# Miniprotein binders against q9k998: the designs that were tried, part 29

Target 1, 230 residues: q9k998
Amino acid sequence: MAKEPLIRVLLIEDDPMVQEVNRMFVEKLSGFTIVGTTATGEEGMVKTRELQPDLILLDIFMPKQDGLSFIKQIREQYIDVDIIAVTAANDTKTIKTLLRYGVMDYLVKPFTFERLKAALTQYEEMFRKMQKEAELSQDSLDEMIKQKQAQANMDDLPKGLHAHTLQQVIERLEELDEPKSAEEIGRDVGLARVTVRRYLNYLESVGQVEMDLTYGSIGRPIQTYKLKQG
Key: E = the ipSAE of ESMFold2; O = the ipSAE of OpenDDE; V2 = 0.75 times the mean of E and O plus 0.25 times the DockQ between their complexes.

## First folded at step 13 (miniprotein)

Design h5
Fold by ESMFold2-Fast, scan of step 13:
Parts: C-alpha cells; structure tokens; sequence
Structure h5 (fold): chain B 230 residues (1-230), chain A 116 residues (1-116)
C-alpha cells in the first residue's frame, strides 16, 4: 500500500464523458493521483508548467488543437514529462508518429479498464525503479535493464515480427558507439530498411530503444536509434 | 468499502448522463460522432464494472447486485445505440458488434460470480 510518492497525472481530454471515465480509471489505481484535467492542449501546456506532472494522459484527437502538436511543443521546449497517448482506432499514421516522439505507451479508444491498468502498472514499475536508482549501484541498474530486455523477448510479438530477427537487431544496437539510422542498421544486419524500422518501432514502443532527430551533412533531420542505457 | 461505494455512485451518474444524451440523440441525430463516443464510453464503463464486481464478489453482495443492475442498464443503452448506428456507418455497426460481444462475456462472468 505504501507506494509513495504518488505518481501525479494530468489528463488532457476534450470530451467530458471520456475525461470522467479516464479520471475514474486512474483514481481506482492506488499509486496514482490526478493533479489536474484540461479540455485543450493550450490549457494543458499551462497546467504542465504550473503543476509539473510526472505523467500526462493525452488525447491525440482534439478539434481545436492536435495532440501531436502538443507533444512536439513539449519535446522542443525540453519539458521533463512522460506521456501516454490516447488515440482513435484507425489512425495508423498517428500511431507511427507517436512512436517517433517517444511516448511511454498508447491506448486506442475504446480501451478497457484492464488495458489502462496494464499500461499504468508498467509505467509505475519503471517510475519506482528509477526513484530507487538514486540509492542504488550500477549493478542494480544493469539488472533492471536485463529484466526489461528479457520481458521483450518473451512477449508475443506483433504480426510479422520474428524473435530471431528481433535478437539480430538488438545485438547490432548493443555494438553501436553512436546512434544510427534505420537504413544504416539495416545495411549492417543485411535487412531492408522497412523491415528494420518495424523492429525498431517495436523496440521503441516497449521502451528498449530511443529515437532522436539528428542532422545529416545536408542539414535535413534524420531519425536515429540507440539502446536505452546499453 | 467507502471507496467502492463512491465509484458505484459515480458510475450511476455517468449512466444517467448517457441515458439523457441517448434520448436527445434519438430525436435529433445532429452529430454522428456523438453516437460513436457514447459507444466508447459504454465499452469502457462495462470493463470497470467487470473489474469492480470481481473485487467485490467475496465480500460485498450488495455492491455486486448494484453493479449487475448497472450492467443491465448499459446493455439497454447499447441496444438503442445499435439502432441509431444502423442509420449511419457500416464500420460503426461492426465496432458495436464487438462491444456487444464484450458485454455478453461480462454478463456471463457476473452470472458465474452469483452462483459460486
């Protein structure tokens, strides 16, 4: 019961009924507290600065302001907050974009209480381990990384992904001394860029890989990938 | 528990609101997306009702009965929403069929809790 401090959550959701359901879902979980709710991204930005939440549960589709624009603004201003995105079922382009922005998880409407509980429980485990990290040695951190990697390998993979290929991509990422593009990683492991991107997107979605925007010699941004703390 | 009682009260208020919104939508179908959003809310609420009933089954038969009553109201709401959706979008009808399947599964689970 003593899972303190509570994880402070800001809800950004324009539909009042969905907002209330999300509030009920979060409040059912003992490790979390709602510190604010807003109906717009603009108000959400103000509340994020004012309340300094640990986690934002963010509706991506808002009529007056796009949730993707909100995420972009948060990242561009280097605001230290984690985001779980809530999106519509048939928006695959938005989901792919969310994976590029490094959201902690995404929920597709309509979702069950059990699905939200799973997402928040996974986030809470990460949050609590990071807090204990300030008191722990490098060996303890290595153990946490090992547990997370083992779980990714044991989970049922999305359609079209194979365990052998996933391991091949992970092994290559472990050898990198600097972030590399999907094209470069694909070339290194003998896989097409589109194939490697599917595995990198999966690894990023489960928190194993970090994606960043870097600039090539011609000045255009390029997406690059590296293992988180490995 | 006081926490469970509070959640059930909040569920009752949400279902009351959905019943009002649905009655208005039946007379004035001015926003097709409103029907879809109501269906989403019903799906989400049903899943919470299932979770709460499972927690309450061994210690709070009154709460289980209240949750069953709420689930029956949700089933009635879904039937009416399904009729409204027939006027609109084939994709919405398919989504509603999946929600109906979930509600049937939850009702069977709640029925088993009462018997055991």
Amino acid sequence: as target 1 above (230 residues)
Amino acid sequence: TPELEDLIDRLEKMIDLLEEKLERAEKNPDDPEEVKRMAWVIYMLASLIRYLAEEAKSGDPEAVQRLKDLLERIRDLLKKIKELAKRGDPEAIRELQKIEKLLSEIQRELQKMEQS
Scores: ipSAE 0.730, ipTM 0.859, lowest interface PAE 0.6, mean pLDDT 78

Design h6
Fold by ESMFold2-Fast, scan of step 13:
Structure h6 (fold): chain B 230 residues (1-230), chain A 116 residues (1-116)
Amino acid sequence: as target 1 above (230 residues)
Amino acid sequence: TPELEDLIDRLEKMIDLLEEKLERAEKNPDDPEEVKRMIWVIYMLASLIRYLIEEAKSGDPEAVQRLKDLAERIRDLAKKIKELAKRGDPEAIRELQKIEKLLSEIQRELQKMEQS
């Protein structure tokens, strides 16, 4: 069952096929409705003022203009709208900037339906809490701020580790049919053995990866890695 | 349901479009960025197909059959795009492997249904 009222979503995406897939994904979820779609940030700004959406699903890398400039304009003009950003995997500076601008979440394309569903479900929970309490107490505001900071902190890795690189390592691990060494994984993702080992050690420490010792031809043990439940 | 039927119709139209675009790309491979976007769309559509099979498996065998047919068409598209990308785009190869993993998960779920 859908909760009332429906969350009104504006899609800003320049590629027509990606736009249609995003529309199908959002419309599959009963709590949401698409109120408009645009191919540019400039049109998106006009539609944001006209339609007053609750949420914008925003492509950051559009050929004609930078989605970061769009977010900056929204924030500087105090327009009351939430943003979930859609970004390319290979720009760590952009991801850090998005977190600073207080986006609700970010999706790295290509993403699965399940990933979008998770992002929108989490957003819906926050939205419904705000709607239920029209006059927010300081405690309610503090709790929402904590939840937002916890989401940002999930991307706040140990010093020297980056969220994009971590995702590349996880994605490669998901593709493995058998455990592989840090050197092998590093070659596949274009990183030095020492660098990849830091990410693998982190993933092992948080319980996402298991390490096994195997003996090579020279009798020296080699550490190999695979995803737990992968 | 009418909603599921509509969504499957939309999936069929998207896959038809992808097949048409791929045929054009095979004859005139001038836009590698277009191929990359097709790979993204295929990956995203495959994930939705997987999700819909899980939902439909206990109550709608006709929908499951249609989704299985679409998954097979996605597999054929992925094979053809792999041939186009074979000349040294490591990002494209990596994304195609993710599609193959989704397709294997779909096949595993369909096999579990046969064993029921």
Scores: ipSAE 0.756, ipTM 0.877, lowest interface PAE 0.6, mean pLDDT 78

Design h8 (at its last look DockQ between E and O 0.45; V2 from the best seeds 0.00; counts 0 for: other shape alone 2.739 > 2.5)
Fold by ESMFold2-Fast, scan of step 13:
Structure h8 (fold): chain B 230 residues (1-230), chain A 118 residues (1-118)
Amino acid sequence: as target 1 above (230 residues)
Amino acid sequence: TPELEDLIDRLEKMIDLLEEKLERAEKNPDDPEEVKRMLWVIYMLASLIRYLLEEAKSGDPEAVQRLKDLAERIRDLAKKIKELAKRNPDDPEAIRELQKIEKLLSEIQRELQKMEQS
């Protein structure tokens, strides 16, 4: 079995334990290798020039904004490297800003091994396609963008959740003018409350849905859900 | 495999470090950010342990036992952190941080429960 060249990853993460967990996660995946780790954006810039990684897994420390400044410098200096952002922020505005900076994906701490695996598997597929095509056609680019959206739903799915059903739930959430209960959403999409609640709980856990508690007449709080537009 | 054995060794060392950090955190209970970061690490490690258990389940009984032992240590760590969090309810900011810690503990418990369902 001939091995294809490994994707070379640089880790930029200021917490030593989070750095080690990220290293373990990446090294568990075939097709990737860690070529360096640093604790700051400044050190990361030096190592990026020195090691010329294919991919940077970058901690965005939002209060200090070191990671956003790092991305800006990388782009301004025309350094050819892809970035997956690791952030504690899960609000729509921050996520959209990261995507507009041209990051390949984003991970919200804490994330599961499966979420990182999904992100890196999607990146690997894109990386290999780019290597096969010297000039990327618009059709190939469009397909990769579609696959990125699909992989976020398919590869991250917990046991028992179906991609098609998840998409139906998301589509109905996109049409909502106000938060609705799992029973109401289930009625809209033709699914049992228990089934829809599992999908909504998943979507809330990955930061795509906001859950709010509405106090009912029987004294039981009713959970209502709304898309974060992530 | 040698690769799996190495990864389990590294998991054991990481959990050892978490146990040491928890002991230090008990002596400095006003550092909620450190406790939160420990819970992030615990959550992430639990997810990897679950993944490795699925891979090892029918081919490597020794690895399965070591991974199950690590899952129990993670459970014990989460329980101790939960008790630590309950000791500091007086400040309004501390109460808000405790709510975030409780959410993380619930997520860790869900990862551990997935391992029980197999």
Scores: ipSAE 0.733, ipTM 0.839, lowest interface PAE 0.5, mean pLDDT 77
Fold by OpenDDE base, look of step 13:
Structure h8 (fold): chain B 230 residues (1-230), chain A 118 residues (1-118)
Amino acid sequence: as target 1 above (230 residues)
Amino acid sequence: TPELEDLIDRLEKMIDLLEEKLERAEKNPDDPEEVKRMLWVIYMLASLIRYLLEEAKSGDPEAVQRLKDLAERIRDLAKKIKELAKRNPDDPEAIRELQKIEKLLSEIQRELQKMEQS
């Protein structure tokens, strides 16, 4: 089997120790190679044009240049490069801005090796899929969008929620033609109504699920759930 | 593997640099930002060591021992940085980072104990 080409990564990080740790993390993964490193966004722009990396791992809180301005400049120039952002900030305004600039993922400092591995593994899956398929079906696109949403939800799960169980609930919700009750969803995924209800309430709170009230002819209103169509 | 040995050598070098930086920080006026950066690097290195120890459960005993020694050195660094950070008790961010490191070090210790019992 022809070895698939390695994903070409540029690191932009001002701290040389953090840069070396990020290098060690990326180089531990077999699908990636670091083609360059820079300590500034200005040098990062030069190296992006010179090296034409597939992916940039970008610190957005560099002292000399706002990483948001770097991303904006990349997009304004129509440079075909993907960006994973590294940030010390977890504020909603910064995150919303990063999402609007089409970053692939964002990592909050400090992050674990496993968190970076998860981000890069998902990126590689997407990257390889897009290389093999000249045209993507709607189902393939929906799967790629799902993977991005699932990752954003893993770090902020309330105590007593598990990512694997959340994924099972989401997958079941995606297969629904009509809104279903927590009891119905629970039967379908093999979970207690109360357990499923905690996941559904979480998904509602993050705006991924819509809750509706169905009034039967006799009895209490039943809460039904469906994925929110964006 | 040669790749694992190279990675362990790079980890040792990074820990050596952290020890030197910490020794300088103990002798000089407090730079809270430098302390935060050191805590951040320690957290990241500790996470990689944990991962490598988990992968190496059936691997080269020499590599496992080197990783155990690095885990102990990181634990000692974290203790010293904790004492340094106590000089500025009003930094809630440093306290949160220390708690994350302590949690991660406790997880490493549990993995090491499992490896000794197996």
Scores: ipSAE 0.741, ipTM 0.880, lowest interface PAE 0.5, mean pLDDT 83
Fold by ESMFold2, look of step 13:
Structure h8 (fold): chain B 230 residues (1-230), chain A 118 residues (1-118)
Amino acid sequence: as target 1 above (230 residues)
Amino acid sequence: TPELEDLIDRLEKMIDLLEEKLERAEKNPDDPEEVKRMLWVIYMLASLIRYLLEEAKSGDPEAVQRLKDLAERIRDLAKKIKELAKRNPDDPEAIRELQKIEKLLSEIQRELQKMEQS
C-alpha cells in the first residue's frame, strides 16, 4: 500500500477538536494522507486550488460560508475533486441536496471510526478502480470500443450509483450536439469528473453511450461521450 | 507498533485536552454548544479506542492496557460532562440532541466495559 499513490485528503472543519479527531481517523487508514486542513470554506477554496486534493472531507455547517455553497462553488468552477460531506442533520431535504451535488457519501455527526473507515474504504476501492480503468484505456482503448454492451436500465443500477444522478447525466447527454469529455459533462451537471465517469462507464457498458477518443498534440487521448442513436 | 503507539499518544493528548477544558468549565460553566461538541468528540474517540482494542488484542498487551486506561478516562469525562449539562439546561431541542448523544455514548461505553473484562 505504500507503493500505491496515497489518496490526498483536505479536511475542512471549523471545530479544532473535531478536526483533530478526523485527522486521527483518516491517518489510521493506510491508503490516505492529509495534505491540508482548514477551518473555513473561504480558505478551503484556496487550499483546494493550491493542493489539488483527491478528496475533501467537508463539514457543511461552517461560519462565513456554508458547505453547500462551497460544493456549489467547486462544481461551478469545475474543480475536479470528490467530496464526502459531514452534516449535523439527517433530514430528507438535506440528504437530497447533498446527493444532487454529487457527494460520494455523507456522515452524520457524531460518527464512529468504523463509519468513516467504511466510507473511505468504499471510496478507495472506487478510486483505485478508476485509476486502473484509465490505465487500461490508454493501453487498450480500441479493444474496449469494440466490446459495447446492452443499454442502461435504472432497475439494474450497480451499487454505488444513484438513480436521480444517473438521470441528470442522461438528460445532459440528450442535450449535446457533439461528444464531450467526462470533465465537460461534469461541469454542465455540477459533478466531479470521477463521479461523472462512473455513470458514463455504466451507460457505455449497457449500450446507451458511445465513447470516442479525441487526440491532442503529444498528450494522452481524451475520452468523449455521446448518446447512441438507438 | 510505532504507528499504534503514536496514535495512542495522540488519543491521550486529546483526552488530556478534554479534561483540561472540563476543569475550566466546572469552575466557569461553558455554553451548551461546547458541551455538545465535547460529547461528540468523546463518542468519536471512544469508537476509535474500541477499534484499537480489537486490533491490539492480537499481540500487544502494553497497548491494550493503555487503551483500557484511556477508556476509563473517557467514562469519567462523559459522566462529568453529563452532570455539567444538567446544571445548564436550555431550549428543549438542544436537550433532546444531548440525550441522543448520551444514548450513543452509553451503548459504546457498555461495549468497551465488556472488552475491558475479557
Scores: ipSAE 0.750, ipTM 0.875, lowest interface PAE 0.8, mean pLDDT 79
ESMFold2 (binder alone), look of step 13: mean pLDDT 76; pTM 0.751

Design h9 (at its last look DockQ between E and O 0.49; V2 from the best seeds 0.70)
Fold by ESMFold2, look of step 14:
Structure h9 (fold): chain B 230 residues (1-230), chain A 115 residues (1-115)
Amino acid sequence: as target 1 above (230 residues)
Amino acid sequence: TPELEDLIDRLEKMIDLLEEKLERAEKNPDDPEEVKRMLWVIYMLASLIRYLLEEAKSGDPEAVQRLKDLAERIRDLAKKIKELAKGDPEAIRELQKIEKLLSEIQRELQKMEQS
């Protein structure tokens, strides 16, 4: 398995002692790195744009700067960053607001090292799972592109078929309003019926053409061909 | 280990700062918000000491001794803040949480001495 990138964390906390404790807590955990620290939400907004962290550990209760306003700005500006909120109080209005803005976790000060470890461990598990899902989605897209390319590969024609002639048959099929017989198609492109039928059989075998039996008012059914609609 | 030693050094520096802040608060007790913030830091540091003690107990007796000394300094800080915050219900609740952590640390240290 490939080396997992470190999760880049920005700390926003106005009290220098609490900030240093948070730094010690985060740095004790493998998988995370502190890319910056700030004391205000205004500086936090600047650093978020500058450093592009994966995660912000944000103190909501900052007397000089409103942490809820910071989250609101991040979400309103569609900045793609995850937030774990920290606060001094556990009032229901604040919790409701944080949940509406989609924070990853909500911690009430003071918290233990074990509580922060649990929150960050859970976040790391989610972070790594989302990375794996994104990789799988890209692989699925790549397989779709390869399948389309294989169907359009004209250089791998069966013996006796030529790319220029196949192109002519395909172009005539694209012009049809209704299914036509191999004889009719051959007349239009200047090819013998048996020659055209070989190209039509190939196109049917690779899934680009449908054959059907067409009946008139009187008489025997004839084989007709048209492009498959997908 | 170098990482553990660095954390213990930083813990010690934080406790030095708390002791300085407490001395100032004793001289000017009009700031109850600062007292509560000191209690928050003490609680968080005690929890880290408890965690580091569990990691150090099997193979680093020097780290265990340093952590023991730091826990004693935290106990002394909590005792002094208790006097400063006399009668404040929220401070008493925070001190109770701190005392619980300190009791767990003390119990851990006593187990290590009996082994």
Scores: ipSAE 0.753, ipTM 0.888, lowest interface PAE 0.9, mean pLDDT 80
Fold by OpenDDE base, look of step 14:
Structure h9 (fold): chain B 230 residues (1-230), chain A 115 residues (1-115)
Amino acid sequence: as target 1 above (230 residues)
Amino acid sequence: TPELEDLIDRLEKMIDLLEEKLERAEKNPDDPEEVKRMLWVIYMLASLIRYLLEEAKSGDPEAVQRLKDLAERIRDLAKKIKELAKGDPEAIRELQKIEKLLSEIQRELQKMEQS
């Protein structure tokens, strides 16, 4: 099988240590290669044109340049590049602006390796799908939109919920043919029932999960959960 | 693997740099933003160490020992920063996140010792 070409990543981060950690994280993933790094959006724009990366991992809170202005310039110039934004704050106005500029994902600093891995794995799945398909089916498009919506909801996580764990719960819910209890889902993902219930309740509150009461023939009603079919 | 060894070498180098930065910060405590950035880096490195330990469960004992040693160095860094960041609520929150990751690392190490 021809080795699929590595996704070409440009890192834009002003802090050299954070940049190196991001490099270490990306390079740990076999589907990616870092083709360049910059400490400014201005240099980032030069390198984007020069290197033509597939993906930019962009710090939007660089002290000298508004990362939003960088994204705006990229989009105004019709540069065909995907952007994952890195942010120091969960500011709703900033997030709304990022979504309008079509960022693929956004990560709140500090983020775990697993959170970046999840973002990049989802990006790679999308990237490879789009690379193989000259035309996207409606179902394929709906899946891509759903993934973007799921990601957008992960940053407003209530205290004590983690994006990685949320993703594991979502992935398990996507595989369900029938509604399952928090206990069953918890067993499947290796989490305690109480832990999974918190994630399920969150997903319900954001309208991604439906909760149903299943009345067995004997016992207390069991709450079962499934993804909302859009 | 050579790739894992290289990654551990890079982790070690980053921790060396953090230790040096912390020593400078102890002498000149006037940059709360630098302390914050250090805490972010420590958090991220701790997360990678946790992940690598989870992957290494069936791997090279030497790599596991190196990762264990790096985790201990991170713990020591976190303690020192805690002393510097006395009273900063943001620093305290980040330290709590780091302490959580360190506790998870210790749980992984304990599982490996029992296997």
Scores: ipSAE 0.783, ipTM 0.911, lowest interface PAE 0.5, mean pLDDT 85
Fold by ESMFold2-Fast, scan of step 13:
Structure h9 (fold): chain B 230 residues (1-230), chain A 115 residues (1-115)
Amino acid sequence: as target 1 above (230 residues)
Amino acid sequence: TPELEDLIDRLEKMIDLLEEKLERAEKNPDDPEEVKRMLWVIYMLASLIRYLLEEAKSGDPEAVQRLKDLAERIRDLAKKIKELAKGDPEAIRELQKIEKLLSEIQRELQKMEQS
């Protein structure tokens, strides 16, 4: 049988033929469904808010702006969505910039079906782990919220971030001897990777955490995090 | 399978569209970006054909024949585009990648005929 739930994918690609080929490639994989397609980053932002996809397959329309500015907006607004970048550029500087912005993977046009399948298969494995961990941690978080609701006033945290969860992430980071990935930290604190990555991105944005890129898989560096001394 | 048949139908429609675009490009050879995008699509579709041949080879001779026919149509498209791309080094590099992939498809088809 088909795996449930399907990973919901938004395609952002300005060329109609490339868009259709990408759609065919994604739909060939049983774990995925296309929930929308758009030709611009502006429409893509609207559709991201409307459809709440799990994954965006994003064409970098203008290698030095449009697609990169879209990623920056997603990260600045703390939207819980993963991105795989599609680019015509294969130079080190462009790839390094995309990875620094926290994309899950990148595909250089033209790519084979096998390359896309490899990227999406790895993403699916991560997604399934995140779902299982999120389900387990939600019950625990709900219980903690009941006990602590009468204590704190509201912090100046971005929408969707909770002070208690932030503290849990900080406490785990304080216990680390070496940088760890979002997945590893998530496992340790009982949070989905997507959830903990959102808190780590916030902590990095306020200068409390630094992110490093560690190379383990061929062509796929891992983002690792640690507290800044201070 | 119904899924495989649907996907092959979609491949046929894409190749039909590429053939139409090629006719238009022959009338306006000054659009190198359109030629480049066609080459990208051709390469990507050829890779999917190669993948689907592996899936179909053990139990679906009708699908194998349809995929073989589509690979030949892609080869014809690449040959015609090669004439349009004469003198464009980027397009020539993309054509070489397509030719290599088509050669891999041909070798797989020959192997299937022996088994």
Scores: ipSAE 0.804, ipTM 0.920, lowest interface PAE 0.5, mean pLDDT 80
ESMFold2 (binder alone), look of step 14: mean pLDDT 79; pTM 0.785

## First folded at step 14 (miniprotein)

Design h35 (at its last look DockQ between E and O 0.50; V2 from the best seeds 0.72)
Fold by ESMFold2, look of step 14:
Structure h35 (fold): chain B 230 residues (1-230), chain A 116 residues (1-116)
Amino acid sequence: as target 1 above (230 residues)
Amino acid sequence: TPELEDLIDRLEKMIDLLEEKLERAEKNPDDPEEVKRMLWVIYMLASLIRYLLEEAKSGDPEAVQRLKDLVERIRDLIKKIKELAKRGDPEAIRQLQKIEKMLSEIQRRLQKMEQS
């Protein structure tokens, strides 16, 4: 069983029987949870701020209150919440108005379970896709931060290694087009092969350099080094 | 499943409430908004019952029987509401026609289940 967070739904519906049916419909679908119910738009505004739902199922034509005004207030106050509208009206003007307010879907009362299931299934697909894309972006940033922290640990060097010299070896490794032997790297940075191998062994031990065996024309293996690719 | 049993329990409670509200509406038949709201709820409940019958048909005969009983109670509700709707609310009449069409569909599905 994968642990996917439930989509948190606020129901705004003034009729108690319709409210209970909506609750039963939503709760039949996996992936959703009802975090609150309200009978008015005023209470709905308070609960939206308090509960921070992902989705509101909003009855547009509640008595004494215009649900379109609720949506307008949500947008004017920059409250970033998704809305599926429930309406008693099915005329083209009302539908165009709801679409201009950016609702995810609209349902005309009375609606079937299959219609709500379709709307919520479509919404869930979008919700999960956006959530996964956000996590991947965060993971990419976390990888960059971990790489910076690993480089900051150069000051914790073994006896006999100096930070200045280590940096010279790293800079030479960054310049390489292909892996090179410790002897070749040492000539380039002005260090004896034995000295540069101490730095390369350290860099390999902390995971910044990889060593490989490469073959020459005689088949004799030579140890070569390069920076690990990020 | 426990979730299906809980949902059927809640459906039964909703139909109990509808039966009670209809009894009161029969005593005071001049509230067309009350009738309209009952018809909305009935339509929505019937659609859920239709869906649950399809889920239960393969392996839960007790759930199927409970859902069939609910369909019969809904048919009784509709018969009584037809008497109230005769007084000329065109929206109620249209909604009754939609519900009757859905009930006919449910009945056909139930008959196919019995032939198996």
Scores: ipSAE 0.783, ipTM 0.900, lowest interface PAE 0.6, mean pLDDT 81
Fold by OpenDDE base, look of step 14:
Structure h35 (fold): chain B 230 residues (1-230), chain A 116 residues (1-116)
Amino acid sequence: as target 1 above (230 residues)
Amino acid sequence: TPELEDLIDRLEKMIDLLEEKLERAEKNPDDPEEVKRMLWVIYMLASLIRYLLEEAKSGDPEAVQRLKDLVERIRDLIKKIKELAKRGDPEAIRQLQKIEKMLSEIQRRLQKMEQS
């Protein structure tokens, strides 16, 4: 079987240490190769044209350039590149703007290796599917659109859900060896059970979490949650 | 594997750099942003170490020991940063708590591996 070509990644990150950690994370994944790194969006634009990466891992909080402006420039120039955004912003307005520019995912700093792995694994699945299928079936297209809509439905985070909190819940779920209750997850992330349950219900509704009923010895069935294994 | 060894070497280098940065920060405590960036890096590194320890369960005792040593170095870094962060950055305190939770999880995983 011909080795599938590695996904070509450009890293745009101003902090050299964070950049190296991101490099370590990406290089741990066998489907990816880093073809370049830049410390600025301006240099990032140059390298994007030069290297023609498949994917950009973009820090939005670079001090000299608004990462939103970078994405806007990429889209205005019709550069065929996918973007995963890294952000310290958890405001719904920024996230909505990112999604409107067609980012593939967004990661809140600091993020875990598992969170990046999840983002990149989902991206790779989509990328490989698009490479193999000259024509997408309606079902395949619907799955890809559902993945994008699961992301675009992050735009429609139900009123009172915050992306940062969602990310904290996801990160905690990624760390679970076994399904946990909303109370346990809440304790771990420092959130009330009711709050966590709203996020878990959201994640369930978008197909990222599965809920199981565990029957304890004496009591009401306890809902336990885990990430769906893709 | 050579790939795992290389990755552990890179982790060690990153921790060396963090230790050096921390020593500088202890001398010049007036850069709260640097401390925040350090805490971010430590959190990310700890997450990778946690993952690698799970992968290594299947039979590289040397790699597991190296990763254990890195966890202890991170614990020492966090102790020192915690002394610096007592000066009142709420965000730094929140990040410290996240790292401490992750380290506690790693420790529980390590204990389970030693009992198996």
Scores: ipSAE 0.794, ipTM 0.914, lowest interface PAE 0.5, mean pLDDT 84
ESMFold2 (binder alone), look of step 14: mean pLDDT 77; pTM 0.751

